# VH-VL binders against ABC transporter G family member 3 (ABCG3), part 26

Target 1, 243 residues: ABC transporter G family member 3 (ABCG3), of Arabidopsis thaliana (Mouse-ear cress) (q9zuu9r114to356)
Amino acid sequence: IAWKDLTVTMKGKRKYSDKVVKSSNGYAFPGTMTVIMGPAKSGKSTLLRALAGRLPPSAKMYGEVFVNGSKSHMPYGSYGFVERETQLIGSLTVREFLYYSALLQLPGFLFQKRSVVEDAIQAMSLSDYANKLIGGHCYMKGLRSGERRRVSIARELVMRPHILFIDEPLYHLDSVSALLMMVTLKKLASMGCTLVFTIYQSSTEVFGLFDRICLLSNGNTLFFGETLACLQHFSNAGFPCPI
Below, E stands for the ipSAE of ESMFold2; O stands for the ipSAE of OpenDDE; V2 stands for 0.75 times the mean of E and O plus 0.25 times the DockQ between their complexes.

## First folded at step 15 (VH-VL; framework fv_tiragolumab)

Design t72 (from t55 with light chain S32Y; at its last look DockQ between E and O 0.43; V2 from the best seeds 0.00; counts 0 for: pae E 5.3 > 2, grease 19.7 > 18.9)
Fold by ESMFold2, look of step 15:
Structure t72 (fold): chain C 243 residues (1-243), chain A 126 residues (1-126), chain B 113 residues (1-113)
Amino acid sequence: as target 1 above (243 residues)
Amino acid sequence: EVQLQQSGPGLVKPSQTLSLTCAISGDSVSSNSAAWNWIRQSPSRGLEWLGRTYYRSKWYNDYAVSVKGRITINPDTSKNQFSLQLNSVTPEDTAVFYCARETYDFWSGYSYFDYWGQGTLVTVSS
Amino acid sequence: DIVMTQSPDSLAVSLGERATINCKSSQSVLYYSYNKNYLAWYQQKPGQPPNLLIYWASTKESGVPDRFSGSGSGTDFTLTISSLQAEDVAVYYCQQYYSSPLTFGPGTKVEIK
């Protein structure tokens, strides 16, 4: 995937009306992790949605998005998008939830849906939780936030997407769970999935796992490049990397 | 190199149970990268897939509708083998039976049959 | 079930000439996400099991002579033997692995003219 001169505006007034994303350029190579990083209201979720073709009706996009070298929107089912907050069905086991999701999401394919589910479980390190209830209602204990987040990502893997867009995969995770999530995502990328996701802030340990960084502030792309180049860019200018 | 060696009787009386075994060398029956299949071939039906067994976090079986209810495919990890049991056979079940390895990949799923057993002619006759 | 058909049922070709075998599936076997056709070709000589020639519609298995090639997409596929040799006399089957049950074509017998 690549984007060129990508600008997104929103209808509806903010206190100071500004473009949400301003002339952003970047790319993600197949099988790599590319992170869109920045503070709150930097435009990172809007950029992610623009790349996925998931902008709300109130937004307008200018510029170009390329997929596999062609200027086209991604076909339905060729990509996955994981929202920041997801709704899971707490009365189902992890395996059941993923299986029913496969039945609903893959009506036109006569695949062996059980294999798709088992692979998603393994890919997201959910083997120990596969037969456990998801839970999450006030009166019912269930999976912890880290496992729940991995289940939501596994649900999208059922479609076997070329590209997976994840809005804040580390949202509400403690530092240990966040590191496990990133290690799991790195392994998923190494198996051939192209990952593009947003992160508000990262630790030094998590930062080192990223392949490329798109750093946003106030809709502006301050940096795009490989992780090491990001550190050198700000160090060479006499300032620490802002992340 | 992977090799599949079949064994079992070549003659079975009607209404009895057909039993065949496929021994695997060069791979494991519990491999996450493979599924283990039985396929039969007759002049009237040609090549017909019967079913498979495979391990993906747990053991699974898939059976063809034409033989569902009569077929059982069992892995044996201690002997590195898998077996075919076909109950209540009739003369229409007369065929050459093959075991075959099916490759598996996360993104593409089940694949083609890259290694085949030598074949076992099973005749169902009274 | 995906029904596989082949044409012709039998084919006689002179040594060194091109042989073309067609295979058609009742449904598309193209998986959109990775643009892969779930189609394989097998060669079977008398008294032997089928032998894999082509997978993913066009990818040759290791050790398969260069004269064999596969093409096509979606529902229509071909196996081509560019210069028929004496050892190529066999029955050729196509097979889909897109969905369960796995199904085979009825076969095309290739003979020397």
Scores: ipSAE 0.147, ipTM 0.634, lowest interface PAE 5.3, mean pLDDT 79
Fold by OpenDDE, look of step 15:
Structure t72 (fold): chain C 243 residues (1-243), chain A 126 residues (1-126), chain B 113 residues (1-113)
Amino acid sequence: as target 1 above (243 residues)
Amino acid sequence: EVQLQQSGPGLVKPSQTLSLTCAISGDSVSSNSAAWNWIRQSPSRGLEWLGRTYYRSKWYNDYAVSVKGRITINPDTSKNQFSLQLNSVTPEDTAVFYCARETYDFWSGYSYFDYWGQGTLVTVSS
Amino acid sequence: DIVMTQSPDSLAVSLGERATINCKSSQSVLYYSYNKNYLAWYQQKPGQPPNLLIYWASTKESGVPDRFSGSGSGTDFTLTISSLQAEDVAVYYCQQYYSSPLTFGPGTKVEIK
């Protein structure tokens, strides 16, 4: 995936400007992790949605998004998108929930659906939780935030997306859960899935797992490139890397 | 290379149980990237899928509706084989039976029969 | 159930000539999300099990000669042998694996004219 001169405007979102994303350029290679990083209201979620073709109707997008070198819309099911907050069915086990999703979305035999579900469970390190109730507000015992997040991601994996967009996978996660999430995603990327996700901030350890970084501030892209080059970029400019 | 070797009787009396075994070499019956199937072929019914067994954290079975209730496919991890049991056979069950490996890939979604047993003619006759 | 049909029932082709076998499914076997057709082609020689030739409608199995090709999408599919060889005498079957139960075509017998 690549984007060129991507500008997104949303009315009423900003006090001084309707431009939420300003002329952003970047790309993500297959099987890599590209992170869109920035402070609150930096436009990172908007950029992510723009790339995924999931902007709200009120938004206007300018520029171009390329998938596999073509200016085409990604067909439904070819990509996954995980919202920051997702609704899960608390009354179901992780396996049941994913299976239900597979039943609704995938063709083929039960064999294929079951296989995909199990693979998704494994890919997201949910094996120990496969038979556990997801839980929720009405349930005393449920999955923790980290596991719930991984379940949300697993749900998208059932569709075998080549590209997975994740809005703030580390949201409300502790340091340990965050690291686990990133390691899990890194493994997923190594398996060939292209990951593009947003984060507010990360530890040094987590930061090192990214292949590329798009640093946003007030809609502006401050940096795009290899993650390691980001540190050098800011260091050379006499500033600490704003991570 | 994967090889499937079938064994079992070629003659079964009506109302009895047809039993066949498929020995696997070059792969595991508990492979996470495969399923193990039985298919039969007859002039009257052509090629007909009967069912499969596969391991994905646990064992699963899928059976064709046409033989559901009479069919059992069981894996044997100790011998790296799987078996077919078809109960209450009739002359209509006469066919060449094949075991086959069904491949699976998570990303590509591959699900096809790439390796077959040699086939076993099973005749149901009194 | 998805019903598979093939045409013709039998085909006699001269050596070196093109053989074309058609397969139709009663329902589309195209999964739009993956842009893949859940269709396979098999070759079966007498006394042997079916041998996989093509999967996903157009992808050749490893080791399959270049003269074999699969095409089509949705409900209409074609297996083509560009130049029929003596060893190609067999019955060819299409098979869908889009939905349960797995179903095969009735087969097309290819013979040398």
Scores: ipSAE 0.385, ipTM 0.754, lowest interface PAE 1.8, mean pLDDT 91
ESMFold2 (binder alone), look of step 15: mean pLDDT 94; pTM 0.957

Design t73 (from t55 with heavy chain A35V; at its last look DockQ between E and O 0.61; V2 from the best seeds 0.00; counts 0 for: pae E 5.9 > 2)
Fold by ESMFold2, look of step 15:
Structure t73 (fold): chain C 243 residues (1-243), chain A 126 residues (1-126), chain B 113 residues (1-113)
Amino acid sequence: as target 1 above (243 residues)
Amino acid sequence: EVQLQQSGPGLVKPSQTLSLTCAISGDSVSSNSAVWNWIRQSPSRGLEWLGRTYYRSKWYNDYAVSVKGRITINPDTSKNQFSLQLNSVTPEDTAVFYCARETYDFWSGYSYFDYWGQGTLVTVSS
Amino acid sequence: DIVMTQSPDSLAVSLGERATINCKSSQSVLYSSYNKNYLAWYQQKPGQPPNLLIYWASTKESGVPDRFSGSGSGTDFTLTISSLQAEDVAVYYCQQYYSSPLTFGPGTKVEIK
């Protein structure tokens, strides 16, 4: 996936629109993790949605998005998108939730929906939780935030996507759960899935796991490049790393 | 190199149970990358898939509708083999039976049969 | 169930000449999202089990001679032997692995004329 001169405007009121993303350029290589980082209001979620073709009706995109050299040609089932907060069905076990998701989203032409579910469980390190209730509302004891987040990602994996877009995979996770999530995502990328996700900020340990970084501030791309180049860029300019 | 070696009787009387075993070398019956199948070949019906067994966190079986209710496929991890049992056989069940490895890949799904056993002719007659 | 058919039932070809075998499926075996055809070809020589030749409709298995090639998409597929050799006398089967149950074509017997 690549983008060139990508600008997104948002219709905020009757009269005017604001540029939320301003002339952004970048790319993600197959099987790598590319992170869009920035503070609140930096445009990171808007950029993520623009790349995935998931902009709301109130937004307009300018510029180009390329997938394997072709503009915006991602057919059904070739990509997944994980929202910042995903609603899970607490009365189901993890295995049941993923299985019903596969039944609803995959037509009957993939002949082993159970295997797809088991693979997603394995990929997201959910084997110990597969037969546990998701829970989490009313009087139901349930999964912790880290496991719930992994379940939400696993749901998209049942589509067997080549590209997975994740909005804030570390949202509301403690430091241990956040590190486990990132290690899990790195392993997923190494298996051949291209990951593009947003992060508000990162520890130095988590930062080292990223392959490429797109830094945003107020809609502007401050840096795009490999993780090591990002550190050198700010060190050479005499500024500490902004994360 | 993966090799599949079949064993079992070549003659079975009608209404009895046909039982065959496939021993695996070069791979594990519990491998996450493989699925273990039984297929038969007869002049009247050609090549016919019967069923499979595989391990993905637990053991699973899938059986063809034509033989469901009569067929059982069992793995044996200690001997690294899997077996076929077909109950209540009739002369129509006379065929060459093959065991076969089906490859598996997460992104491609289940695939084709890359390694086959030598075949066992099983004749059902009194 | 996806029904597989093949034509011709048998084929006699002179040594060094081209042999063409057709396979049709009762429904598409193409997953358009990945642009992959879930179709394989097997060779079965007399007294032997089937051997894999081609998978994904056109991808040749390791060790298969260059004279074998596969083509087609959706419901119509072709196996071509560009220059028939004596050791190519066999029955050739197509097989779909798009959906369960896995099904095979009836076979095409290739002989030397």
Scores: ipSAE 0.113, ipTM 0.622, lowest interface PAE 5.9, mean pLDDT 79
Fold by OpenDDE, look of step 15:
Structure t73 (fold): chain C 243 residues (1-243), chain A 126 residues (1-126), chain B 113 residues (1-113)
Amino acid sequence: as target 1 above (243 residues)
Amino acid sequence: EVQLQQSGPGLVKPSQTLSLTCAISGDSVSSNSAVWNWIRQSPSRGLEWLGRTYYRSKWYNDYAVSVKGRITINPDTSKNQFSLQLNSVTPEDTAVFYCARETYDFWSGYSYFDYWGQGTLVTVSS
Amino acid sequence: DIVMTQSPDSLAVSLGERATINCKSSQSVLYSSYNKNYLAWYQQKPGQPPNLLIYWASTKESGVPDRFSGSGSGTDFTLTISSLQAEDVAVYYCQQYYSSPLTFGPGTKVEIK
């Protein structure tokens, strides 16, 4: 995936400008992790949605998004998108929930649906939780935030997306859960899935797992490139890396 | 290279149970990337899928509706093989039976038969 | 169930000539999300099991000669042998694996004219 001169305007989102994303350029190679990083209201979620073709109707997008070199919209099912907050069915086990999703979305045989569910469970390190109730507000016992997040990601994996967009995968996660999430995603990328996700901030350890970084601030891209180059970029400028 | 070797009797009396075994070499019966199938072929019914067994954290079986209730496919991890049992056979069950591997890949969604057993003619006759 | 049909039932072709076998499915076997047709072609010689030739409608299995090709999408598919060889005498089957149960075509017998 690549984007060129991507500008997104949304009315009423900013006090002084309707531009939420300003002329952003970047790309993500297959099987890599590209992170869009920035403070609150930096435009990172908007950029992510723009790349995924999931901007709200009130938004206007300028520029171009390329998938495999073509200026076409990704067909439904070819990519996954995980919202920051997702609704899960608390009354179901992780396996049941994913299986339900597979039944609704995937063609083919039961074994394929079962297989993809099990693979998704394994890919997201949910094996120990496969038979656990997801839980929720109405349930006394349920999954922790980290596991719930991984379930949300697993739900998208059921569709076998080549590109997975994740908005704030580390949202409300502790340091240990965050690291686990990133390691899990790194493994997923190594398996051939292209990952593009947003992060507010990360530890040095997590930071090192990224292949490329897009730093946003107030809609502006401060940096885009390889992770190591980011450190050098800011170091050369006499500033600490804003991670 | 994957090889499937079938064994079992070629003659079964009506109302008895047809039993066949498929020995696997070059792959594991519990492989997460394979599904093990039985298919039969007859002049009257052509190629007909009967059922499958596969391991995905646990064992699963799927059977064709046409033989459901009479068919059992069992894996044997100790011998790296899987078997077919078809109960209450009739002359209509006469066919060449094949075991076959169905491939699977998470990303590509493979679901075709790439390796077959040699086939076993099973005749149902009194 | 998806019903598979083939045409012709039998085909006699001279050596070196093109053989064309058609397969039709009662329903589309195209998965739009991946743009893949869940269709396979098999070659079966007497006394042998079916041998996989083509999967995903047009992808050749390893070791399959270049003279074999698969084409088509949706409900209509074609197996082509560009130059029939003596060893190509067999029955050819199409098979869908889009939905359960797996179903095969009735087969097309290819003979040398």
Scores: ipSAE 0.431, ipTM 0.757, lowest interface PAE 1.3, mean pLDDT 91
ESMFold2 (binder alone), look of step 15: mean pLDDT 93; pTM 0.952

Design t74 (from t55 with heavy chain Y112P; at its last look DockQ between E and O 0.78; V2 from the best seeds 0.00; counts 0 for: pae E 7.8 > 2, grease 18.95 > 18.9)
Fold by ESMFold2, look of step 15:
Structure t74 (fold): chain C 243 residues (1-243), chain A 126 residues (1-126), chain B 113 residues (1-113)
Amino acid sequence: as target 1 above (243 residues)
Amino acid sequence: EVQLQQSGPGLVKPSQTLSLTCAISGDSVSSNSAAWNWIRQSPSRGLEWLGRTYYRSKWYNDYAVSVKGRITINPDTSKNQFSLQLNSVTPEDTAVFYCARETYDFWSGYSPFDYWGQGTLVTVSS
Amino acid sequence: DIVMTQSPDSLAVSLGERATINCKSSQSVLYSSYNKNYLAWYQQKPGQPPNLLIYWASTKESGVPDRFSGSGSGTDFTLTISSLQAEDVAVYYCQQYYSSPLTFGPGTKVEIK
């Protein structure tokens, strides 16, 4: 995926700039993790949605988005998009939730649907939780937020997307859960999934897992490049590592 | 190079149980990326899928409705093979039986039957 | 059940000429969200098991000669042998793997004139 001169405006925003994303350029190579980093209101979620074709009706996009050199909008099922806050069905086990998702969305035989579910469970490190109930709806104990977040991502993996867009995968996660999430996502990328996601802030350990970084501030792209080049760029400018 | 080698009797009496075995080399019967199938071929029915066995955290079987209730497919991990048992056979079950591999790749999806056994003609008659 | 039909039942083609085999399914095998047709083609020579030639309607299996190609979408599919060779004398089957039960076409016998 690549984008060039991507600009997004927000209708009805009178007190601030109409441009939420200002002439952004970048790319994500297949099978890599590309992170869009920035503080609150930097435009990172808007950029993510623009790349995925998921902008709200109040927003307008200008510029080009290319997928493998084509100016095509990605068809449903060729990509996954994981919202910042996703509601799960707490009365189902992890396996059941993913299985019913496969039944609703995929053609094919039961063994194919079971295979997709088992691969999604394994890819998101959910094997120990597969037969546990997702929520506390019927029980006093349910999955923790990190496990629930991984289930949300696994749900999108059922569609076997080539590109997965994740809005704030670390949202509401403690430091241990956040590290596990990033290690899991890195492994997923190494298996061939192209990941593009947003984060507010990263620890040194998490930062080292990223392949490419797009730094945003007030809609402006401050840096785009490989993780090591990012460290050199800010060191040359006299600014500490963004951790 | 995956190879499937079939064995089993070529003649079975009506009402008896047909039993065939497929030995696997170059892959594992417990592979999470494969499913192991039996297909038969006769002049009256053509090619007909009978069922499969596969491992995905546990063992599963899927059987065609035409033989459900009479068919059992079992893996044998120690011998790296899988078997077919078809109970209560009739002359209409006379066919060449094949074992075959299906594969699964998370990103490219399933390949249909890419490797087949050599075939075993099973005749059901007195 | 998805019924697969093929035409012709048999054909005779001169060596080096084009052979065309058609396959129809009783309902669509296209998963529109992925734009993928769940259809395969097999070649079976006498005394041998079927061999996979093409899957997803148009993707050639490794080692399949370039003269074989698949096309079509939805319910209508075609296997083409651009320049028939002596070793291509066989019966060709289409097969859907869109839904259970898995079903095959009745076959098309290809012969040299």
Scores: ipSAE 0.050, ipTM 0.586, lowest interface PAE 7.8, mean pLDDT 78
Fold by OpenDDE, look of step 15:
Structure t74 (fold): chain C 243 residues (1-243), chain A 126 residues (1-126), chain B 113 residues (1-113)
Amino acid sequence: as target 1 above (243 residues)
Amino acid sequence: EVQLQQSGPGLVKPSQTLSLTCAISGDSVSSNSAAWNWIRQSPSRGLEWLGRTYYRSKWYNDYAVSVKGRITINPDTSKNQFSLQLNSVTPEDTAVFYCARETYDFWSGYSPFDYWGQGTLVTVSS
Amino acid sequence: DIVMTQSPDSLAVSLGERATINCKSSQSVLYSSYNKNYLAWYQQKPGQPPNLLIYWASTKESGVPDRFSGSGSGTDFTLTISSLQAEDVAVYYCQQYYSSPLTFGPGTKVEIK
């Protein structure tokens, strides 16, 4: 995936400008992790949505998004998108929840659907939680935030997307859970899934797992490139890397 | 290399039970990436899928509706094989029976029958 | 159930000539999300089990000669043997694995003219 001069305007979102993303350029290679990093209201979620073709109707997008070198609207099912806040069915086990999703979304026989579900569970390191109730809301005993997030991602994996967009996978996660999430995602990437996700900030350990970084501030891309290059870039400028 | 070796009687009397076994080498009957199937072939019905058994955290069976109620496919992990049992056979059940493997990979997806047994002619006759 | 049909029932082709076999499904076996057709082709020689040639409508199984190719999408599929060899005399079957139950075509007998 690549984007060129991507500008997103949304009416009423910003006090001084309707431009949420300003002329952003970047790309993500297959099987790699590209992170869009920035402070709150930097435009990172908007950029992610723009790349995924999931901007709200009130938004206007300028520029171009390329998938495999062509201007394409990614067909439904070719990519996954995980929202920051995802609704799960608390009354179901992780396996049941994913299975339900597979039943609704996947063609083929139950054998195939079950296989996909098990693989998704394994891919997101949810094996120990496969038979546990998701919980939440009215259920006192449920999964922790990290596991819930991984379940949300697993749901999208049922479709075996080539590209997976994740809005703030580390949201409300402790350092250990965050690291686990990133390691899990890194493994997923190594298997051939292209990952593009947003984060506010990361630890040094997590930062090192990224292949590429798009740093946003107030809609502006401050940096885009390899992770190591980012460190060098800011170091040379006399600024601490926003890790 | 994966090999499937079939065994069992080639003659069964009407109303009796047809029993066949398929021994697996080069793969596991409990593989998380495989499913084990029985298919039969006859001049009248052509190639007909009968059912499968596979392991995904637990054992599952899928059976064709045409033989549902009469068919049982059982894995044997100790011998790394799986069996076919077809009850209440009639002359219409006369066919060459094949065991076959399906495979699944998360990214590459489903692969149909890539390995087959040698086939077993089962004749239902009095 | 998805019903598979094939045409012709039998085909006689001279050595070195092209053989074309058609397969049709009663409903689409294309999964649009993946842009994959859940269709396979098998070759069966006398006294042998079917041998997988092509899956996903156009992907060749390992070891399959280059003269074999699969094409088509949705409901109409074609197996092509670009240059028929003596060893290619067999019955060819298409099969869908889009939905249960798995179903096969009736087969097309390919012979040397």
Scores: ipSAE 0.505, ipTM 0.793, lowest interface PAE 1.2, mean pLDDT 92
ESMFold2 (binder alone), look of step 15: mean pLDDT 92; pTM 0.940

